VH-VL binders against q9nrl2r1430to1533. Designs and how they scored, part 352

Target 1, 104 residues: q9nrl2r1430to1533
Amino acid sequence: GGVHELSAFEQLVVELVRHDDSWPFLKLVSKIQVPDYYDIIKKPIALNIIREKVNKCEYKLASEFIDDIELMFSNCFEYNPRNTSEAKAGTRLQAFFHIQAQKL
Below, E stands for the ipSAE of ESMFold2; O stands for the ipSAE of OpenDDE; V2 stands for 0.75 times the mean of E and O plus 0.25 times the DockQ between their complexes.

## First folded at step 23 (VH-VL)

Design ee20 (framework fv_iluzanebart; at its last look DockQ between E and O 0.82; V2 from the best seeds 0.82)
Fold by ESMFold2, look of step 23:
Structure ee20 (fold): chain C 104 residues (1-104), chain A 122 residues (1-122), chain B 107 residues (1-107)
Amino acid sequence: as target 1 above (104 residues)
Amino acid sequence: EVQLVQSGAEVKKPGESLKISCKGSGYTFQDYWIGWVRQMPGKGLEWMGIIYPGDSDTRYSPSFQGQVTISADKSISTAYLQWSSLKASDTAMYFCARQGYDLKGSYYFDYWGQGTLVTVSS
Amino acid sequence: EIVMTQSPATLSVSPGERATLSCRASQSVSSDLAWFQQKPGQAPRLLIYGASTRATGIPARFSGSGSGTEFTLTISSLQPEDFAVYYCQQYNDYPLTFGQGTKVDIK
């Protein structure tokens, strides 16, 4: 996308990172800290990776950006049972994302 | 380009406090772990700990837990290493280093600061 | 804690010749192994990560191999700028640990 579209992706990532429920998603899950994570999640992604992709202009379409954000939430729900703090945070942040994504 | 610039050399006495800094540029500072590594004169490299500036998640080597404080101020892209009371045995070169990652969840040091020499003597 | 042991402590090699440096882990570290180069008065420089992947800008004469507990750094044709101390480091588990270093000297 153009200059305005890339700025919109950057702004949205900033808003997601600032949200109180971003804590499960800020950084790529560490294999040391969560040893079985990469046995279960095969397409890992996190806000730090998404921000780097925005900064490097790796998203050609808004749908590609949205797909990575939704993949991030899908991974959270796949790894974490619904009653966990991680899954609850994911639900709230995803709802926030859907509202903010309407600005794209 | 990714660059880590550390604060200048320090000469201190035992019992004094000290805070040294590491400023990152050329990348999104808060999105990468920063570690501190000690090198005593004529010796090898020792991992002290790491911090994720984005959320202040901090992990210490057991050898350094309680001996130093690792912190960061993401608003100025700066990480810190701090002693409340220096000892002569703290005399060393201190490096900060950024961690890159792979998509298997492993983190490795990819860029290093120039080092800060700390000398503690009576 | 995973102990990383390097051998030899010092390796004397003529320019243009091959250097082979060894690193052994006290338990498996999979491929979570990096090699660093350090010259006197300078910061370490990443050469190899993932046991065998060259970092950006590292010449092809540097190669890494191994997995599990046994690792090798090979410099296929030593250049004058390659005389330094080399460290291996595992990042498979906390605490992160370095080997004690191998000094590569001119013969």
Scores: ipSAE 0.750, ipTM 0.925, lowest interface PAE 1.1, mean pLDDT 94
Fold by OpenDDE, look of step 23:
Structure ee20 (fold): chain C 104 residues (1-104), chain A 122 residues (1-122), chain B 107 residues (1-107)
Amino acid sequence: as target 1 above (104 residues)
Amino acid sequence: EVQLVQSGAEVKKPGESLKISCKGSGYTFQDYWIGWVRQMPGKGLEWMGIIYPGDSDTRYSPSFQGQVTISADKSISTAYLQWSSLKASDTAMYFCARQGYDLKGSYYFDYWGQGTLVTVSS
Amino acid sequence: EIVMTQSPATLSVSPGERATLSCRASQSVSSDLAWFQQKPGQAPRLLIYGASTRATGIPARFSGSGSGTEFTLTISSLQPEDFAVYYCQQYNDYPLTFGQGTKVDIK
């Protein structure tokens, strides 16, 4: 059962990943490079993790999926000052997400 | 089921170029780091480097920096290790391995390819 | 780099006996320590990660302990299929580094 028709969640994750501002969110932050990250962020998440949850059908409601995406952005804004490239990318990607999420 | 399948054994001469491959399946290839590990005959394991196929973020061991090139093609779920000019000392078994992750930002090799034997001799 | 040192180089034990393998790091690696098993002609297999968590499908007789710079892999009752080389590996800092291995052979 490896081949599946893309669901709305799968499609949205694909679009998020392909977005130019997805680079801070593609993978879980490495504590090797950011030693204090996990002292601050207590519910880490990234697009690769969210995609895995989608693939495993862990989201039963759109609200659950949206909550994880919003958590991802929240973490970014909590850790990164507003003037950072990460925060700016997050702001743009979140705006894109909010538009796309209306299709869910 | 997660699987990593590597290309077949290679017999080369010094000075020749070589590119070996590692194909992942059973998971979303671009969403996991994949690394290369060298094991010279009768010796231990040596970390060479890793790559994240999703963005081609690549990290090398200082010992292998500039000595090899690690790359990936996520469209075919394949990672590569290549040499521009092989040396006899490159004779070894080469493993690719996927790095799983915990939710604390740590990555560990959880699945391994079967290995590719590279023999370099004149 | 963080140097990982395993001891002993070779451990001879009888089937059914307890095997204790040591791994020392030149500096703290917190709990970012993995143990691998490798049999001749095979790829390494993950046994333990996070110093003490068994990987999926790993028998309960394998256990890991320790933190910081001192780590231990214990095989409570050695089975015939457990004779192999065992490696520890830190993933706390780059470059990732392995111990030189401990060979567990039959006494």
Scores: ipSAE 0.888, ipTM 0.945, lowest interface PAE 0.5, mean pLDDT 96
ESMFold2 (binder alone), look of step 23: mean pLDDT 93; pTM 0.944

Design ee21 (framework fv_iluzanebart; at its last look DockQ between E and O 0.78; V2 from the best seeds 0.80)
Fold by OpenDDE, look of step 23:
Structure ee21 (fold): chain C 104 residues (1-104), chain A 122 residues (1-122), chain B 107 residues (1-107)
Amino acid sequence: as target 1 above (104 residues)
Amino acid sequence: EVQLVQSGAEVKKPGESLKISCKGSGYTFQDYWIGWVRQMPGKGLEWMGIIYPGDSDTRYSPSFQGQVTISADKSISTAYLQWSSLKASDTAMYFCARQGYDLKGSYYFDYWGQGTLVTVSS
Amino acid sequence: EIVMTQSPATLSVSPGERATLSCRASQSVSSDLAWFQQKPGQAPRLLIYGASTRATGIPARFSGSGSGTEFTLTISSLQPEDFAVYYCQQYNYYPLTFGQGTKVDIK
């Protein structure tokens, strides 16, 4: 895509990516490393995918953007038990997101 | 337009160090795996390894583990392949390539650099 | 590692003819199989991924089929620009591995 000014969505994605708890969400889960992931998670998504959608202007409403972010967290909590590092990171990042999303 | 541009041809002697580069453009560099592939003269393609610039997650082929170092600087959209001590047998064409994804956790090389020829001889 | 074996090593065909290239995996790689075309002095170009999906801009005469351990790349009507070396690659397991290539030349 072309050069764009940072929108609220772009800025929020940048903030999410820079967060210390973003590591489970930066990229799609590798099927090689987690063979059963895609048997369980039917709508996979990650921050890199969400950023791509933002860059392509695929989000017309804030609700659509929020839905994808929430889906990302939902997938994490569906696949990962509560006591895992991934789930704990997800919990913290989601809380951060909810605060930042108020600016949208 | 997605492009990968590699550094120029290298002529080196055994024992010398070398670092070649691959600069990506036309996409968000840190959001895609980028890999290196070796092709010795008149031979086939050999997967060396990959790196995810966003978190520096790096995977090597066992054949190249400890033989080379793959790194990336996402601030300048550049991936690197380096040797601490070249051997004559390192003479080859080296390609960088981006890995796209299919939303099923699978990654495939979809764009390639033009290649960097490395010649090592005494 | 997964060993990818291509056959034949060299395939001689005439322009306009059908070309069939085979790729076998030492064990199942599901549908995580890609085909690349490489011409002398050039970088490889992605033709097919997911065993059967054509990459963007790839002519319809190229098609991929198969799953598990047996895969086929078909060029329905060979064009002059299609004479090249073709590689298959599995990306279902680390390390990623390529076939040794099939050279398609003029009969």
Scores: ipSAE 0.892, ipTM 0.946, lowest interface PAE 0.5, mean pLDDT 96
Fold by ESMFold2, look of step 23:
Structure ee21 (fold): chain C 104 residues (1-104), chain A 122 residues (1-122), chain B 107 residues (1-107)
Amino acid sequence: as target 1 above (104 residues)
Amino acid sequence: EVQLVQSGAEVKKPGESLKISCKGSGYTFQDYWIGWVRQMPGKGLEWMGIIYPGDSDTRYSPSFQGQVTISADKSISTAYLQWSSLKASDTAMYFCARQGYDLKGSYYFDYWGQGTLVTVSS
Amino acid sequence: EIVMTQSPATLSVSPGERATLSCRASQSVSSDLAWFQQKPGQAPRLLIYGASTRATGIPARFSGSGSGTEFTLTISSLQPEDFAVYYCQQYNYYPLTFGQGTKVDIK
């Protein structure tokens, strides 16, 4: 999208990163640290990658940005059992995202 | 333009403390791993460890665990390498380097600082 | 720890000729291998990552190949600025490890 949408994407990423429950999502999962992750998750994404895409103006539509954020949460729920700290953090951050996404 | 600018050369005595710095610019500092690499005079490159400034996740080479402290302050886009008590064997060039990534979860050093020469002599 | 072994230790090559540098890992590192160039008094510069992908701004005369345990850096038509020490590094396992370097000298 336009300059207004890119500023809104940037603001939303900042708010997501600041949230207490962002910790599972801050960086792309390391293959060294979590060796089986890429056997399970085929379309990896994280807040650091999403911020880079915003900085490079790679999102043409708000729907593309929203799709990457939702993919991030979907990956979390696919890899992590629902009772894990990671999945619970994902649930809370996703709820926060839906509130903040009203800016889009 | 991605840049990593390191603090200046140091001349120290054994037993002294030291903290050297690496300031990143031209990118979102907190979103990239920063590593430290030692090069002893006339020798090759040795990985010391890495830190993710966004959450301070830190990984050390076993050879350097307990020998140095790697830290970062994302609010000023700066990573640090520090010694509580220098030894003559710490005389070396020290580089910081940023890691890029691919979408298979691999991280590789893509940009390097200019190096900080540390000389430790009696 | 994965040991990275480079050969030869020194390679003498005339400008305009082809240089071939080898790097062997003590166990498979898949394609998680980088090549760096270092000139005297300078920081290393990334040439190749992912075994075969040239980094941004690296001339086409630099190419990398290999997977698993054996890797090659090739410099076609060597230029005066290419005389340096070259390091390979695996990033598939901690600790991250470098080879000991290959010095490319003027023949």
Scores: ipSAE 0.709, ipTM 0.914, lowest interface PAE 1.1, mean pLDDT 94
ESMFold2 (binder alone), look of step 23: mean pLDDT 93; pTM 0.945

Design ee22 (framework fv_iluzanebart; at its last look DockQ between E and O 0.81; V2 from the best seeds 0.82)
Fold by ESMFold2, look of step 23:
Structure ee22 (fold): chain C 104 residues (1-104), chain A 122 residues (1-122), chain B 107 residues (1-107)
Amino acid sequence: as target 1 above (104 residues)
Amino acid sequence: EVQLVQSGAEVKKPGESLKISCKGSGYTFQDYWIGWVRQMPGKGLEWMGIIYPGDYDTRYSPSFQGQVTISADKSISTAYLQWSSLKASDTAMYFCARQGYDLKGSYYFDYWGQGTLVTVSS
Amino acid sequence: EIVMTQSPATLSVSPGERATLSCRASQSVSSDLAWFQQKPGQAPRLLIYGASTRATGIPARFSGSGSGTEFTLTISSLQPEDFAVYYCQQYNNYPLTFGQGTKVDIK
């Protein structure tokens, strides 16, 4: 028989995606749908990209993984004013992430 | 290995319903847009629309809005194209295709299914 | 809607020679332009994206150039397997649109 284990990074991404407040972060922002986004955000990232990097074993250190997740939230707060639904979702998801990251 | 496998050829009569499928494997299905492209006999390629299975965000070509339904079930890694009432003019080859992305926010078709031939005749 | 116009409709080329296919957009699409190859009874295959970037596994004889409204696909030394229909497609804005195709035939 075989034993299947999810990596800690893979598990954390799954938990973030399943969270109700993940909706602003699920996919790389489309240039067609949000034309000015890439004028403001120079290091774009989203959960779909982070998951692909986990699947390809591109993170060698936990700090690299954490940095990409934190960049994702930082971009959200830079692009969106704090009173927006996106920024509020980002605040709640980031708090959830900080709790889950302690389990790494 | 990224693969998109479509359901088999269909022979239908006008007025019948139809739902064809596209199953993705070898990648995280919910993390990539899937689109549908029509090719009428002897004609070129026509974009019909796209769906993001992760959140079901769906965009239709104006030419196909209200004519077809694009849907997905991410739990089984499958996208669908559906007609409620087929017309003879729906006779065509239908392709599904996945969109890759770049870090400038552009999305482009990178992998294609084998196609599903739909024939609608009396 | 951005109209993509390909020329010529049919291109007759001898094996080993250079083929040059043109694609014109009705308005700027920046570099958001892809080229696809399609053989009879088969799905399209991505050749070039971003106007000039070869997709994984595409031979070096395929090259793309251009930006804005005018784009070119070049096959530097035509091989027997290259006789097909070629489509350009813009992905700069919705609706996504294809050119009508250029058929490359043996001369």
Scores: ipSAE 0.761, ipTM 0.914, lowest interface PAE 0.9, mean pLDDT 94
Fold by OpenDDE, look of step 23:
Structure ee22 (fold): chain C 104 residues (1-104), chain A 122 residues (1-122), chain B 107 residues (1-107)
Amino acid sequence: as target 1 above (104 residues)
Amino acid sequence: EVQLVQSGAEVKKPGESLKISCKGSGYTFQDYWIGWVRQMPGKGLEWMGIIYPGDYDTRYSPSFQGQVTISADKSISTAYLQWSSLKASDTAMYFCARQGYDLKGSYYFDYWGQGTLVTVSS
Amino acid sequence: EIVMTQSPATLSVSPGERATLSCRASQSVSSDLAWFQQKPGQAPRLLIYGASTRATGIPARFSGSGSGTEFTLTISSLQPEDFAVYYCQQYNNYPLTFGQGTKVDIK
């Protein structure tokens, strides 16, 4: 793709990625490191994938973008117990997202 | 268009340090793993390691662990491979390559740099 | 590490003929197998990933098959530009490993 004007979706993804609690979500889980992940999570997604979809203009509605972000968090909470660092990070990042999403 | 452009050929002596580079363009650099592959003269391909520029997560082949350093600067879409002290046996072609991904947690090299020839001789 | 073994080392075929290249893994790599083509003085080019999926822009004459430990790359009708070295590579486990390559040359 070419140079795009930073859209609301792009801006939000940038903010999510820069957040201190984004580390569990930056990239797809490696099945090498987590062999059972994809046996449990059937719709894998991560911020890099969401950014790619934004760059490709695959989101026509804000709801579609929000759905993918929520899916990302849902996957995290489905796989990771509540007391894990991943789940705790997810909880904080999701709260941040919900605040930012009000601007969409 | 996805492109990886590597730095130019190097001629070095044993004991010297070296850092070669690989610049990505045409995609979001920090969102894809990038790796290094060695090819000694007349030989096959050897995986050295990979780095994810987004968080600088780095993985090495055991054969290259401690022998080289893989790094990246996502602000300029560049990955690096460096030696603190070159050996004659480091003479080889070095390729950088991007790892694409499926949605099953697997990663495969889908785009390659043109290669950097490193010659180490006394 | 998972050892990838390719056969034959050299495959001599005539233009228009079918070429069949084999790749064996020392243990199962599921379908996490890629095939690359490399010509002299060039970087490798991805042909197949996921054992059987052609990469973008790769001609239909290239096909990959297999799973687990046995894999095959087939070139249905060899073209002049297909004479090269072909590598298989597993990405199922670290360290990632390549086969030693099969050279396809002209008979």
Scores: ipSAE 0.892, ipTM 0.946, lowest interface PAE 0.5, mean pLDDT 96
ESMFold2 (binder alone), look of step 23: mean pLDDT 93; pTM 0.941

Design ee23 (framework fv_iluzanebart; at its last look DockQ between E and O 0.83; V2 from the best seeds 0.83)
Fold by OpenDDE, look of step 23:
Structure ee23 (fold): chain C 104 residues (1-104), chain A 122 residues (1-122), chain B 107 residues (1-107)
Amino acid sequence: as target 1 above (104 residues)
Amino acid sequence: EVQLVQSGAEVKKPGESLKISCKGSGYTFQDYWIGWVRQMPGKGLEWMGIIYPGDTDTRYSPSFQGQVTISADKSISTAYLQWSSLKASDTAMYFCARQGYDLKGSYYFDYWGQGTLVTVSS
Amino acid sequence: EIVMTQSPATLSVSPGERATLSCRASQSVSSDLAWFQQKPGQAPRLLIYGASTRATGIPARFSGSGSGTEFTLTISSLQPEDFAVYYCQQYNNYPLTFGQGTKVDIK
């Protein structure tokens, strides 16, 4: 269905997206902008993809949802050096996520 | 069902401003790139630019950079294409289109609006 | 920019016949190539993406092949509704660019 109540997963995605440090994660990395990204990252994911999975009810367990979010951060830290803005944003957003995930 | 619905046909004079719209539905509007494509009468398709409503990241074709402005309002699932001063040569059909994505970082136009005809003449 | 060149400009074929459309890129676009169909007074419709993957709802008679700089769209058996203009488009690099189109009309 197109209209449904926000689940805990949906609400958490909304909160992640609205966070100031969500900018590296809103959409898939563009192959045009970063030509070598997909040579390194084999399981790409972003918040827009995760939201779509939530909307399609593809997550049956909280652990599955959490795994995808953690994968998103893992990809960021794998590709981006620790001193980059992306990695720093990821670190802060992940900390926020871990706090919010306790509500799941 | 994914749908893009564009605003109606426009008849304008040179020098006038214009803003046309494209409303998306059936999907999360802010999570997909949306672009504009020009088609002059009897001619082919020309990519103008794209915008990601989620963060307003905008990319223009060099041919259209500075000639038009692409924007979006994700609160109403609407993308815009606007001119500050129309020219007769702007007469064309304008399509908006959503860019879907694969998991390899590529994006392609998968859904299209019905088009907006813009006629500019004295 | 990457220039996309389609050939032929016009392809006249009879219903039931095979149609072969070509698209050439001025430099490699890998497999980031899409094919669109456009009928008079309508918006383009996505047929193929990734050079060879049919979009949802597209009949099996449409197939795409190729990589790098040479691409082909094949319609195995033309149906009456297939007479239209076909465009290829690369999305490998900015600016995104379309071919000039091939018109498939009835012989």
Scores: ipSAE 0.895, ipTM 0.947, lowest interface PAE 0.5, mean pLDDT 96
Fold by ESMFold2, look of step 23:
Structure ee23 (fold): chain C 104 residues (1-104), chain A 122 residues (1-122), chain B 107 residues (1-107)
Amino acid sequence: as target 1 above (104 residues)
Amino acid sequence: EVQLVQSGAEVKKPGESLKISCKGSGYTFQDYWIGWVRQMPGKGLEWMGIIYPGDTDTRYSPSFQGQVTISADKSISTAYLQWSSLKASDTAMYFCARQGYDLKGSYYFDYWGQGTLVTVSS
Amino acid sequence: EIVMTQSPATLSVSPGERATLSCRASQSVSSDLAWFQQKPGQAPRLLIYGASTRATGIPARFSGSGSGTEFTLTISSLQPEDFAVYYCQQYNNYPLTFGQGTKVDIK
């Protein structure tokens, strides 16, 4: 890293948030709204948390940033059956992410 | 540093409309729930509702559903509370507050605006 | 709706002494409970969240305990700046609800 790498992480998060399929990932899942989520998902994460970590310079390596994004998708596929709108959105957003991450 | 700055005091008559604002700074505004809390003169705190500015997900207390509109404009980091027709009983202090979170999916108010006094009298 | 009941309504305490404030929920809220301090003409200030976790910058003399339906806020050695109204709030379910407040007065 450095200033260029940190700006690239921020730009990638902005691109993910703007993507039409980001809607399941924008915010940490609320246990009020989805009561059983935290019984199943033990390492929760979302784009809002990832952006906070970028803003606080908590990612020292690109691999750490990529790992959090991949964890986000892995949680989606673990919690949601494959034919749900959430899982389909996750599949499309993950494909988009893999293309964009080559720039890191 | 996280700050929430609210619009100034208002003096209104019954039947008038009003929109008050809450501007957030020092954090990514669209990534945090923001809520509104009423405090009538000499009384306690009442949760009115919350909005997530990033996707406009909005939750109202049943006591305020249909009585006010909570909205946000993330492009200017601002949340709003709006009445279409004020009543004398709307006279109160109104606070905005941001919600922090834990990794168990709970959200709690961590930073508050300074309050906006709304006075509705004939 | 989860009703939060605080007691006492008013607590008279001498500086340097311990103050104990009670908050009871009408049903379990697990540990999803916050305590706020409010002084006249000011916004509320977060003291405790998660029933027992002090918020950033809150002195160690403030401590929270409890789980389920019964919670306490303890001020171990009351300072002049601690005279205020204290509110509990549950955030376990919608609507989010506050207790009616406990006013801590100088004796």
Scores: ipSAE 0.760, ipTM 0.923, lowest interface PAE 1.0, mean pLDDT 94
ESMFold2 (binder alone), look of step 23: mean pLDDT 93; pTM 0.942

Design ee24 (framework fv_iluzanebart; at its last look DockQ between E and O 0.81; V2 from the best seeds 0.79)
Fold by ESMFold2, look of step 23:
Formats: C-alpha cells, structure tokens, sequence
Structure ee24 (fold): chain C 104 residues (1-104), chain A 122 residues (1-122), chain B 107 residues (1-107)
C-alpha cells in the first residue's frame, strides 16, 4: 500500500489499543501464563504484533491487515467460551473495529 | 535502533530509599516486557522481575517479591526499580532489559541497558 | 524453580580454537533457552535464543544446540573479542533463571 494506507492502519491500531476492551489483545498470550493456548490456537496474533508489522511495512494489501485483526478476534472466540470476560470484550472491540474500518 | 538508557550510579546509606530508571527508545515501549536483573559484585545474573508497561502486568521473582517495586510510566517510556529501605546487601549492578517474543508465546531478553551501579554503605 | 548448571566454570582456549560450553536444566525447558555474552564492565548481549537461533548481528561462529535439559554453545573459531563470561538462561517458566556462567579465558 501507500503512505495514506499505512497511516490509516497505524491510527486504527492506536484506536483499538485505547479502547477499554483491548485488554485481552494487547500482548501475545504468554505460554507460561496460559500453557495450553498454543495447543489450541495455531495462528497467534495480538495488537503489539500487528502494530510492529504496520511499523515495518509488512502489510502489502489492506486485506492482509484486516485479516490479521479478524484473526485476532477469531482466536479469542475459539479459545474463550462465550460467557467469559475475554469473549465479551472481543465482541465489543470487534464491533468498534467494524465501525472504524468502514471509515477507511 | 532499540536503546535502553539507565539512570546514573548511586551511593546510598542503609535505610534510604531509591528509585532508578530505564528509558526505552527506538521501538513502541509499551508493547514489550521490561525486566530487571541484579548482578552482585563478582557474581552472576539474577532475574528480579518484569513488567508490561501497557497494562502494568508485573511478575516478580520470589527472591525479590516484597523487597523491591517494579513500575513503569508508558507516557515517558520509562521503567523503574525502587527500594523503600536499602540494605548493604543491595550493593550491586542493576540492568534493565527488554523482552522479545516468538509466536509460540515465549519471551526472551533481547536488548539491555548499560547498568546502574548502586552502592550501599555506612 | 528450575536450576541451570553450567560447565566448565572456566575454559582456557587459544584464539582460532573451538570452545564448547555446556548448560543443564534441572527439568525440561523445551527449547526455551538463551545464551548471553558479558564482557567486564558491560551489559550482557543476547547470542542465541530458542536454544539454536542466532540473534541479529551475531557471527556464524556462534551456534547453539540441545533441547529439554541439555544444551551446548559452540564457538567454532574463537576470536580475541570472544573472551568473556557466557550465561545460559531458561525462559520456560517463572522464575526465569540463569546459569552461574562459564568464563572463557585466553590461554
């Protein structure tokens, strides 16, 4: 993509991080703290990784960026039962993301 | 480039308080764990604990739990190590270090500060 | 707590020769093992992580191997700048622990 695209991705990540429901997604899940996570989730991703990929210009298409954000939510819903705080936060943050992504 | 710059050497007396700092630059500071490592004179390395500055998630070695406070101020990209009452046995070099990660959820120290020498003597 | 034991304590080697450093964990740490180099008056420097992956900028003469409880750092052709203390560290579980170090001295 272009310079406008990278700036838009960076701004969207900032908005996601600032959101109250970002707490399950801020950092890659620690294998020490959640030992079975990587037995279940095969394509791990988090906001810190996505921000680094934006900063390093690793997204060549907007669809690649959107796919990583959606993967982040999909992982949350796969690992966490519906009634958990993590899944509820994921639902609310994903709704926020869809609104912000519309503006791109 | 990633840099961690620590505050200068300290000479203190037993019972005094101290807060030393570690300022990160060249990366998104809040997105990486920062740890503290002690090296007593002529000795090896001892892990003290880590903090994730974005949410202040903090983990201590049992040997240092209750002996020090690890904190961070992400708005100025700075982590801190603090004693409320220094002991002579706290005389050591103190390093801060950032943790990188892999996609299997493991975290390892990749960049280190230059160290802060703390001397505690009567 | 996982105890990391390094051997030998001191290794005397001539420049251009091979150095082999050992690190043993008291229980399996999988491949969650790092090696650091520390010169006098300096901070540690990451050499190897994941037991065998060289960190950015580390010369190919440094190689790591092992998994589980037994690990090796090899310096294939020792250079004058390689005389230092080397530490292994496990990051498989809390507390994170270092070995006691191996000093590599010029013979």
Amino acid sequence: as target 1 above (104 residues)
Amino acid sequence: EVQLVQSGAEVKKPGESLKISCKGSGYTFQDYWIGWVRQMPGKGLEWMGIIYPSDSDTRYSPSFQGQVTISADKSISTAYLQWSSLKASDTAMYFCARQGYDLKGSYYFDYWGQGTLVTVSS
Amino acid sequence: EIVMTQSPATLSVSPGERATLSCRASQSVSSDLAWFQQKPGQAPRLLIYGASTRATGIPARFSGSGSGTEFTLTISSLQPEDFAVYYCQQYNNYPLTFGQGTKVDIK
Scores: ipSAE 0.663, ipTM 0.908, lowest interface PAE 1.4, mean pLDDT 94
Fold by OpenDDE, look of step 23:
Structure ee24 (fold): chain C 104 residues (1-104), chain A 122 residues (1-122), chain B 107 residues (1-107)
Amino acid sequence: as target 1 above (104 residues)
Amino acid sequence: EVQLVQSGAEVKKPGESLKISCKGSGYTFQDYWIGWVRQMPGKGLEWMGIIYPSDSDTRYSPSFQGQVTISADKSISTAYLQWSSLKASDTAMYFCARQGYDLKGSYYFDYWGQGTLVTVSS
Amino acid sequence: EIVMTQSPATLSVSPGERATLSCRASQSVSSDLAWFQQKPGQAPRLLIYGASTRATGIPARFSGSGSGTEFTLTISSLQPEDFAVYYCQQYNNYPLTFGQGTKVDIK
C-alpha cells in the first residue's frame, strides 16, 4: 500500500475517527480490560481495522464498507447495555454515519 | 515496510531532563499501540508502558509510573519517552516497539526501533 | 504481576542440534505468549506470538508450543545465526512482563 488519494471511504473513516463519540470504536477492545468481550462478540471490528481494510483496498463495494461499519455498531449494542456511555456514543456516531453514508 | 526510527544516543548528567523520540512509518501510526522497553546494561527487557496515539490512551508499568512520561504526536507519527530529572540508574538502552493485534483483543510487540542509548553520569 | 521464568539460563548447543527453551508463568496467561530473539547490539525480534504462531519471515525451524503456564520454544536444527538471547513475554495482563532470558551459545 502506497500513498493514495483520499477516497470516499477514507474520508468517511477520518470523519468518524474525529467525531467526539468515536472513542469506543478507535481500537479493538482489550481482552485484558474486558475479559468476556470475545466470548460474546464473535466478529470484532474497530475503526482502525476498517481503515486498514480501506488502505488495502479490500472494499470493492460500498455495501461491504457499510456492512463493516454497521457490524462495529452492532457489536457495541450487543455487548453494552443501552444506558452505558459506550452505547450512547454508538447511537450518536451511527446517526452521523448514516447521514455521511448518503454521500457514498 | 513498517519501521520505527529512534532518536540518537544521549549523554546526560543527573538532574537533567530528557525527551527521546520514536518515529513510525510504513503504517498508520495512530492506529497501533506503541510502547517503550528498558534494557539496562547486560540485563533483560523491562516493559515501561504503552500509548495509543489516536486517543493518547496510556498505560504504565507500576515500576515506571510517575518516573517517566510517555506521549505521542500522531501528526508527525512520533512517540516520546521523557524524564524530568534523570538519575544514574536511568542509564540503559531504550526501545520503542509497535504492538500488533489479533482479532481476539490481544496485542504483541511485532516491530521494534533500533534503540536509544541513554547514559547518565556525573 | 505475572512473573515469567525461563530455563535454562544458558543453553550450550552444537550447530545442527535441537534447542529447547522453557518459559513458565506464575499464573495462566492462556496463549498470550510471545518469544523474542535478541543479538548483541540489536533490538529484539519477534519470533512467535500467540504461543505457537510464527511471525512473518521467521524460519520454520522455530516453533512454539504450550498454553496456560508452561511454554516451549524449539529450534529444530540450530544455525550459526541462532546463537542469541531469547526472551518470552506475556501479554495477557498488565503489566506486561518478560522472562529473564535464555542465552543460547555454541557448545
Scores: ipSAE 0.892, ipTM 0.946, lowest interface PAE 0.5, mean pLDDT 96
ESMFold2 (binder alone), look of step 23: mean pLDDT 93; pTM 0.941

